VH-VL binders against o27280. Designs and how they scored, part 275

Target 1, 266 residues: o27280
Amino acid sequence: MDSMNVPEVLEIKRIVEESESVKTFIFSWDFRREVRPGQFVMVWDFRDEKPMSVSLIDPVRSEIGISIRRVGEFTDRVHGLSEGDLLGIRGPYGRGFELMGRDILLVGGGIGMAPLAALADEATARGMRVDALVAARTADELLFLDRLEAAGVNISTCTDDGSCGFKGFAHERLLTLEENHDMAAVCGPEPMMFQVMRILDERDVPAQLSLERYMKCAVGICGQCCLDDTGFRVCAEGPVFWSQELSRVREFGRYRRDPAGRRVPW
Short names: E, the ipSAE of ESMFold2; O, the ipSAE of OpenDDE; V2, 0.75 times the mean of E and O plus 0.25 times the DockQ between their complexes.

## First folded at step 12 (VH-VL)

Design Fc4 (framework fv_azirkitug; at its last look DockQ between E and O 0.01; V2 from the best seeds 0.00; counts 0 for: pae E 4.2 > 2, placed apart)
Fold by ESMFold2, look of step 12:
Structure Fc4 (fold): chain C 266 residues (1-266), chain A 121 residues (1-121), chain B 107 residues (1-107)
Amino acid sequence: as target 1 above (266 residues)
Amino acid sequence: EVQLVESGGGLVQPGGSLKLSCAASGFTFRTYDMYWVRQASGKGLEWVARIRDKANNYATYYADAVKGRFTISRDDSKNMVYLQMNSLKTEDTAVYYCVRPSYYEGYFDVWGQGTLVTVSS
Amino acid sequence: ETVVTQSPATLSLSPGERATLSCRASQSVGSYLHWFQQKPGQAPRLLIHDASNRATRVPARFSGSGSGTDFTLTISSLEPEDFATYFCQQWESFPLTFGQGTKLEIK
């Protein structure tokens, strides 16, 4: 168990370019450290450390995959790596998704599809019917479509600019989908998740949402990932929360905090 | 619908050259490594060549029997894979298949119908 | 190089019978052993990947088992369309290698 809190230096086994801005990095993984969809790891490039969701969980090949969007200096450096290069990984951390019922809806925005792709694999392996609403700003930012189709997932797409599928936001597309799901799993930009949660609550669909917050320790000690209204630590009690838990959180969908604790609007 | 369509096979003399083409459709071609596999008439299957995707710098790999004579290449803007075959030998006579692996690799899931290459005097 | 050997070379059976085809690797390949069916004049078709996972649209009568060096493909009750050549293939290491095939023919 001590290995969860100490980075293990791992060799990048394979890199897949999912889009211009997103790459999946695949590592050998000892599954004595169990990994569940919705959990995250801290990725260390020997200068800085960032939380990343696990997007592939493959016990048969003893592999995990981590999908990383290029958004700044850390992710730019990681995107510049090649197979055989090293990264440090500690974890997994956090509470993952729980599957229930027979019919599941996935709603993912951008890189938020990463943990949902892992969940889709598990859900289909259990024989569940999986519908996925995959959202992005443009067609070339839609993630994992081939992978989801190969897994037997029923895919609906939407893009802000209308270049693929429904033109508009995920919550707008959601209103046009069948209302026959036992549960939903949602991950993406927090404003999107707020709007989607509201629709699902109105329809009495149990929903689990994966939140992003600034993280430092990842084990619940430093308080940097706390939610204002509840004291929930995203790294320990989340990152996946039930919609019921989030309904009491005023900050959800309204603002976020930077590393210095300053409120910043979404 | 995922499809791979090979072309460019034919009859060639020993020492000659041919270039095979494979047109891919129905999937996000640029994300996949691509392969050539061949089969001599009535015989088993033999892996020939691999070309990696852009994230892996289009690195190429070859079976020993063809190393130095064959060159695999790709054009992601046209969804094409190519196999340039030089210094052909009679033992290169086979049906050549263009093959797509599974999404993150690990097994062959889509095969073309093949193109016949015959090397004889 | 990992050599993959299939047995028997030819298997003669009647429709309705059970077929068991064997594949042996010269070194452990874990579960990275895959099975293909090939009918005359056609490309190979994936049946089983990772030792035991049926590919899409593959009938339930096909099953695979094994790990390490020894693998089997079982067809529980042969249909006329199952008479074909079957190949196994390993993906543990390069060069990727195929077995020489088992021809399943009608008695």
Scores: ipSAE 0.310, ipTM 0.713, lowest interface PAE 4.2, mean pLDDT 88
Fold by OpenDDE, look of step 12:
Structure Fc4 (fold): chain C 266 residues (1-266), chain A 121 residues (1-121), chain B 107 residues (1-107)
Amino acid sequence: as target 1 above (266 residues)
Amino acid sequence: EVQLVESGGGLVQPGGSLKLSCAASGFTFRTYDMYWVRQASGKGLEWVARIRDKANNYATYYADAVKGRFTISRDDSKNMVYLQMNSLKTEDTAVYYCVRPSYYEGYFDVWGQGTLVTVSS
Amino acid sequence: ETVVTQSPATLSLSPGERATLSCRASQSVGSYLHWFQQKPGQAPRLLIHDASNRATRVPARFSGSGSGTDFTLTISSLEPEDFATYFCQQWESFPLTFGQGTKLEIK
């Protein structure tokens, strides 16, 4: 097996508190191992292992960042860590985003902004115009706003409760925006992504969407992240998919399989 | 035998509170999501709440009609699921069913006999 | 949300007759539609799951068909115990929604 499949024990170099529930853990990274926005790594706390999106790619500092939302036991433990503590990291895995055109629209919800933040950095570095629709339930849950702004991203915010920006959901805000882009990248709650994809398709805007599924092996072997009907493995063929690919996936935006293999509607 | 038995129903005034209980037996309760579904007299069925298993961090979901007022919870050590109902309204009057879904496929295969909740002044 | 509509509201038939009940979803639910039977004073009973699969101990005279938005429950020859209310329910997405029911009554 490739050495990339063995977790490398890395020291947490820095921790950035993005919100009450989200922290970015920064690690030194050897960029001889390439990493792309949209790819993920497996994070090992020496007890359990979970896939996490790369949210920061900094070749200048030789660092990567992984943003983690506190949602359960594993993430609770990780959030309890301090700078200087150790984590196991293996990867990166999966298919990342592709950039095309001059103008890109990013649509992100909650922690879904993590991979999009990394993409935004790359896009802006390439001289692309980047518009970002950042959505969250409340203003306090909006992620990476300062970072995106500093990068020159044109930001539009959306909150369920109207505490910041447009009151409503991302797809509703998108409907109010008339401008088309050369491509779009989308990541967030799957129901959101589903609605956003439909709108973008109607507008003939090429779109890439990053899916989240339960992942065990991350190398396309165990099948735990396999999508019904298509056989797509989120860890191998994804997590980034083109809208045309997802149009073939019946379960997308409708249901998923949980760790036990149970059909769980969104 | 797989069985669900609801209790805790009764008469309550508008604005009042009531806690329903459901006792599960005959299956590995801790591995199942659990649901509450209600039915007003002579009316259709309405999904009320959902609670996931421990592996899914006991995530909870609610119908819009009860969101912020009702709380679903469970005690796996006792094979119990609960529905705490606060700020009750007359329109909450219904028979409340504790319901188990199929393990893999997602349909309601086991129902309790229901417990009647009447909200009236 | 996906609205599920049943027709007719009431169906009056005699024992031995064929019953056909319809269920329509406002959007495609694939095959994720289930049928329940409910008798007065009793909880709903799963009858058909996933459009066409009979639940355990359901007589062969019951059959389900359809996909997408249009579904049908058929009782080939009605027995006296079949006179009840029938509900369809979609499991495509949350919130889970039920039809308003079809009451099958004896003529």
Scores: ipSAE 0.285, ipTM 0.720, lowest interface PAE 1.3, mean pLDDT 94
ESMFold2 (binder alone), look of step 12: mean pLDDT 94; pTM 0.950

Design Fc5 (framework fv_azirkitug; at its last look DockQ between E and O 0.94; V2 from the best seeds 0.00; counts 0 for: pae E 3.3 > 2)
Fold by ESMFold2, look of step 12:
Structure Fc5 (fold): chain C 266 residues (1-266), chain A 121 residues (1-121), chain B 107 residues (1-107)
Amino acid sequence: as target 1 above (266 residues)
Amino acid sequence: EVQLVESGGGLVQPGGSLKLSCAASGFSFRTYDMYWVRQASGKGLEWVARIRSKANNYATYYADAVKGRFTISRDDSKNMVYLQMNSLKTEDTAVYYCVRPSYYEGYFDVWGQGTLVTVSS
Amino acid sequence: ETVVTQSPATLSLSPGERATLSCRASQSVGSYLHWFQQKPGQAPRLLIHDASNRATRVPARFSGSGSGTDFTLTISSLEPEDFATYFCQQWESFPLTFGQGTKLEIK
């Protein structure tokens, strides 16, 4: 493969613990490489490389932030790093969110709030009204509440255990929320996104959903990020898709794929 | 509602000690670095101390004027930040503010109402 | 250490006039310069962060400009509640430093 993006080695400028399991890593960034909410970068720890969503886009301070949940070997190593340590970053890649109308609904589950927090900043800066439904298993896993409040976002929360806000799942809470939005942006566990998409489709609310899949090249060449029924490459045609695009995909919400391409239940 | 409430100020003689407390509420205290800033009567503002969040090992930083005499600390389980002030001098007389930075830092966002420390014989 | 100098020390104006307050850093601070208002008996209140960004609920008559070493706070048409002391503060490097203030007083 002759086409290759080389990671730029960057110093970790700041680390913020968002929760027990989520940290945000902030880097200086040259915005001649434009970054949009919903795009991702490949993070290289000198042993392995994983896609991560951009959660902070700050051209004024020349900074980006990458929020990472500790879920395995790679993320455990990254969570062990300190300010001043180095990571490789290549990108950004993928199709970001598009804003429309005056009223937007954000629905985020767990780490899925990361790209939506970046989108919330852009939406409020454009003068849109922003409602966010922030979901987690427990109260201490709700992400970015302070940041969203400071941005003027109207926040609704739900937790599986009822420790904060509505007790139940995000799609159940959504049924009780105001229905007058021009669009929605959704990111979180794929089963949650499937249920939320169904409700938004019934309400005729245009929705964009951000998907995760296994990625290797990040530029659309290797095909490992493809969705079954359409051949969509999450790294090139996504990770953000309109709900209409996803309605044609049988696997969405039902299973995922491992690095070898095998179907694995959610 | 985001609040910072300082307490522990008072009158003390030179060479004495005081411990200031700041009770935080309405936000995710454990994710923020925290600061003390002081202001002598009718004067400008002076940064005093910084304590980092747990993610940065609670690292501490001090203005030169207080280094070795003041100790900043925090208790994330109680949402408290403290300033232990030893070997106090008359020039330490000021209103002491507990201050929260912006979420990812870079500017001072929320200030407490302050607590007055008077160091006088 | 970056020294931040404000001028004038005192500015006497009437309601309805334009106020222009200056802040100069001894070395470049990029855009990391912030402005605060302080009324008697109150804590400082953030007005402008990162040179030109108005904080939430700050009236549009307040604006900031500048980069590097020279910064300006402008109040386009003074209201009675604007007569207060104004501080600028740099966050490019530690120690974090404030200007000594400009007292804006009614003529």
Scores: ipSAE 0.438, ipTM 0.760, lowest interface PAE 3.3, mean pLDDT 88
Fold by OpenDDE, look of step 12:
Structure Fc5 (fold): chain C 266 residues (1-266), chain A 121 residues (1-121), chain B 107 residues (1-107)
Amino acid sequence: as target 1 above (266 residues)
Amino acid sequence: EVQLVESGGGLVQPGGSLKLSCAASGFSFRTYDMYWVRQASGKGLEWVARIRSKANNYATYYADAVKGRFTISRDDSKNMVYLQMNSLKTEDTAVYYCVRPSYYEGYFDVWGQGTLVTVSS
Amino acid sequence: ETVVTQSPATLSLSPGERATLSCRASQSVGSYLHWFQQKPGQAPRLLIHDASNRATRVPARFSGSGSGTDFTLTISSLEPEDFATYFCQQWESFPLTFGQGTKLEIK
């Protein structure tokens, strides 16, 4: 087995509170191991292991950041950690985003903004114009706004309750925007992504979408993250997919597999 | 608009006390560490104090020159950062700046206009 | 602590000329060296961060270079508004330290 599959024990260098439920953990990183926005790592707290998207890639400081939302026992434990504590990190894995053109639209919901924030940094560094539609249930759950602004991103916000920006869902806000982009990157709740993808397809905007699935091995062996009909493995062929690829995935936007392999509707 | 506004500066005698305030607006204040930096007239800049965010338990750090005399604090509910200065010395005379670091720290990207503190008999 | 030293203390030039400012650290600071511009009666303004990255709204005539212990701020062609004091600052380790400044004045 490749040495990359062995968790490297890393010290938490910094912790940043992104919201009440989201923290970013920053680690020193050897960039001889290339990492791309959209890729994920397996985070090991010496009891359990979970896939997490990379939200920060900083070659200047030789650091990466992993943003984690508190949603269960594992993430509760991780959120209890402090700077100086240790975590195991293996990876990166999966297919990341591909940048093309001059203008890019980012559409993110909740923690889905994590990989998109990293993509935003890369895009702006390349001199691209970046527009970001940031969606959340409430204003307090909007992520990375100051970070994106500092990077030169043009931000539009959307909240379910109207506490910030457009009142409604991301796809509804998108319908009010007339400008087309050279490409789009989407990440968030799958129902959101499904609706956004349909709109982008109608507008002939090439789109990449990052999926979240139950993932065990991260190396394409166990098959737990296989998508119906296509046999795509989210950990190997994804998590980033082109809209044309997802159009062949029947379950997209409709259901997912739980750890037992059962269909769970969105 | 991102803004930092200092207040509380003035004239004080050696051995006296003064409390500076900084009002922050236009950004997610709770996410950031905050800093005080001072500058004596015609001189260079000097880091004074740092206070961490809630995520880092509001840990505080001080320059050696002010340790034991100055206390930095913050109120996230009001978007305020403070600097309590006790046992003031003539060498503490300076313009004091409230400063925000970059999002993940690393450099100072936003400065207040500063408030003048004069310690003189 | 890491001592940061700037040179020259004063630089007298005319508009249109090229300005070269030096900053030296007593030990390696990697690329964690930043430049600030300060005009009389104003707060410092971030100019360059991490040795070579222009801050937002900084004109292209400003550029930074260097790594380790030796850094340079270059203004390719001076504009009247560029005459000010420039400070470098290291963020490699605490305590954070600033250079003593270079005053760029009009000849």
Scores: ipSAE 0.834, ipTM 0.921, lowest interface PAE 0.6, mean pLDDT 95
ESMFold2 (binder alone), look of step 12: mean pLDDT 93; pTM 0.946

Design Fc6 (framework fv_azirkitug; at its last look DockQ between E and O 0.91; V2 from the best seeds 0.00; counts 0 for: pae E 4.0 > 2)
Fold by ESMFold2, look of step 12:
Structure Fc6 (fold): chain C 266 residues (1-266), chain A 121 residues (1-121), chain B 107 residues (1-107)
Amino acid sequence: as target 1 above (266 residues)
Amino acid sequence: EVQLVESGGGLVQPGGSLKLSCAASGFTFRTYDMYWVRQASGKGLEWVARIRSKAHNYATYYADAVKGRFTISRDDSKNMVYLQMNSLKTEDTAVYYCVRPSYYEGYFDVWGQGTLVTVSS
Amino acid sequence: ETVVTQSPATLSLSPGERATLSCRASQSVGSYLHWFQQKPGQAPRLLIHDASNRATRVPARFSGSGSGTDFTLTISSLEPEDFATYFCQQWESFPLTFGQGTKLEIK
């Protein structure tokens, strides 16, 4: 039985407000459908359906968590829901992160920390040393700090306005950090990821980056999530790509696509 | 450093009232549900009350033994939890702990040192 | 209401011995069973959450096991500081309930 094309209607078990604009929605989950950090699900509110990264994977409690930033009509409606309300979930979909070595660097911007928080849990469970660079525009938007601290993650912060930690962008903070990692995982705004990728590539640190593109089918049929230089479909061959795969993609870091598929500047 | 500090315990006559306070520090208080748990001398632990975060409209829950007599409240601007205790009985005599749950709920991870309430004539 | 029962009420052992403490729930609590240590005059301290997960800075000699209704806390080789009272507690449903405690004493 393949349930990835048909949403399962699930009850919201818990809601946690991570910030004024981000909530985590927790559901009971049958782990016969495996979920790995970096994979995504399609969330259906009975009007519209959007891709969301899984931020909590807890097989012991049979739960997953999905963190959603309020940014538009769909997410406004979802943020208005209460525990006990229903959402449809399709998935999981996509290629998740692979862990290697003993020392991992996570670099997350804004909601991009969501899949990295799940990866941090898996990495710490394996006994890896985890350093996380958590970036946001302002201190109140830094996500998952309490959770990451409780997991034993070594946290560095940066904010555009300097209200917490380093004042500046994630790649600027990265230049001031130790260079002793076996791998990195990166997720956030594409311009940030491009700059971080360049630094990590120059340091010969293997890096995996999680991309977003407009999605409809989530199974690779409609073509709306394609990268123009490689034919990669973000929903099928990604959303997680190695930096070497992305180095061949001219659009990465240069432009994005709107819901109609038109190129627009970042 | 995560810390919870209770205060307001003392001696009170049966039928009296007392208000306990809990000052929280070292974490993002407003996102957590908060709890009171009590322990009679030399005895086990008993959950007393729960107050939910703002995201859940500060909903409150009580153990049957205290329902209608105790009121839990919070002030997120001051990082405070309160327990108003009315119509006190001798069986309410206990050490009262302010307790923080885990990040996504599911277990108690931080306890205050407690404040003693003694109800006797 | 889920009743949580601990046994034995008192366990007398010497340093270096293995301690085994039992906790039984009146109905299944899945893995939502937690263990606390309490020394005289102190607040409880979390040892094990979700049946088997050791809390931060808890020594490796403490381990938890079980699921459903039957749970065990094991201390593999007792140290002098381990002689205390131990509580288990369920979080499957409200009211949240604790066991009555097992007092671990020096024999």
Scores: ipSAE 0.341, ipTM 0.724, lowest interface PAE 4.0, mean pLDDT 88
Fold by OpenDDE, look of step 12:
Structure Fc6 (fold): chain C 266 residues (1-266), chain A 121 residues (1-121), chain B 107 residues (1-107)
Amino acid sequence: as target 1 above (266 residues)
Amino acid sequence: EVQLVESGGGLVQPGGSLKLSCAASGFTFRTYDMYWVRQASGKGLEWVARIRSKAHNYATYYADAVKGRFTISRDDSKNMVYLQMNSLKTEDTAVYYCVRPSYYEGYFDVWGQGTLVTVSS
Amino acid sequence: ETVVTQSPATLSLSPGERATLSCRASQSVGSYLHWFQQKPGQAPRLLIHDASNRATRVPARFSGSGSGTDFTLTISSLEPEDFATYFCQQWESFPLTFGQGTKLEIK
């Protein structure tokens, strides 16, 4: 059995409050195990296990960061942890983002900014121009702004209530932007991603989108994260998909499957 | 623009008290730990105090040289960090800097201009 | 505490020359070693973080190297504005500690 499938018990080195509902947990990482933006890890609190995107990749300090939104019992427990406490981490899994061109547009909503923040660091380190459209419901829910700014990212904000930046949704803001990029990376609520993808396709901008689905095994065996009608497994063929791939996925932007396998509309 | 501006420095007698203030702007202040660092004239830099963010219950830490005498505090609603200095000694004479760490607290990336504290009889 | 020692105390060079500054820690600090530049009457400015990463707006002539206990700051070709005092600082453990500084002066 692949050693990567066994959770490694790691100490939480640092905890950073990103927002009221989001914390970043930082761990030491052996970079002999490669990790790419867009990949995820399975986080084990010795009771339950959940997939989480990697939001920080720091090979200089030999650290990774995992940003977790408080949304349920598992995440409530994790948010109650302190520096020095332990978590099990296995992975990374899935297909991460690919960088191409000179100019990249990041479009993120809510916790979807987590993998995009990691991608931003890599892109800027490579000398790419990075524009980021950061969306949230309110100003207080906007993530990683100072981090992105420090990295040299050009930031545009969008909030549902207009408390910061453009009042409206990410796709609406995107329509007001005339500049095209060599590539786009998108992550957030699926309805947002669906609209953004359509706009980018019309503009002939290559786009990668990161999907979120119920995930159990993370190794492509259980099939819980299979997408209709392609049979794509989010944990194996994704979570990052090209727009052309997602165009073949009937359920994208329309519905998802819950833990019982039932269709749940967005 | 990210900025830190110290104030409150001045001349004080040994055994006296002084309170320094630092006004922060241009970043999400509440999510950062904040630091005070001092530098005596012609000398090196010395870490003085650290206050953590609300996420860490505003925990405070001090250099041994100032423990029991100095108190670091913050007001997130005003984007302010303070240093209450009691029982001041001549060796406390220095320029005091308010300092912000990097986003994930790895290094000092933003410094104020500093405020001079002189303890002399 | 981790003691950080810099050498030399003073370095006298001319514009265009190569400057090499040393910083040694009493125990391993991994890559958690940073460099600051300070000019008279000014606050320190971050120059290099984590041993080898240039801070924003730092010219390419500045470079850092090293790990563990021995670190080096190199200025490939000195410019007039580079004559200042340079401090190293470890962030491996608390209390955070600084070197005593190297004064780079014009010959």
Scores: ipSAE 0.578, ipTM 0.852, lowest interface PAE 1.2, mean pLDDT 94
ESMFold2 (binder alone), look of step 12: mean pLDDT 93; pTM 0.949

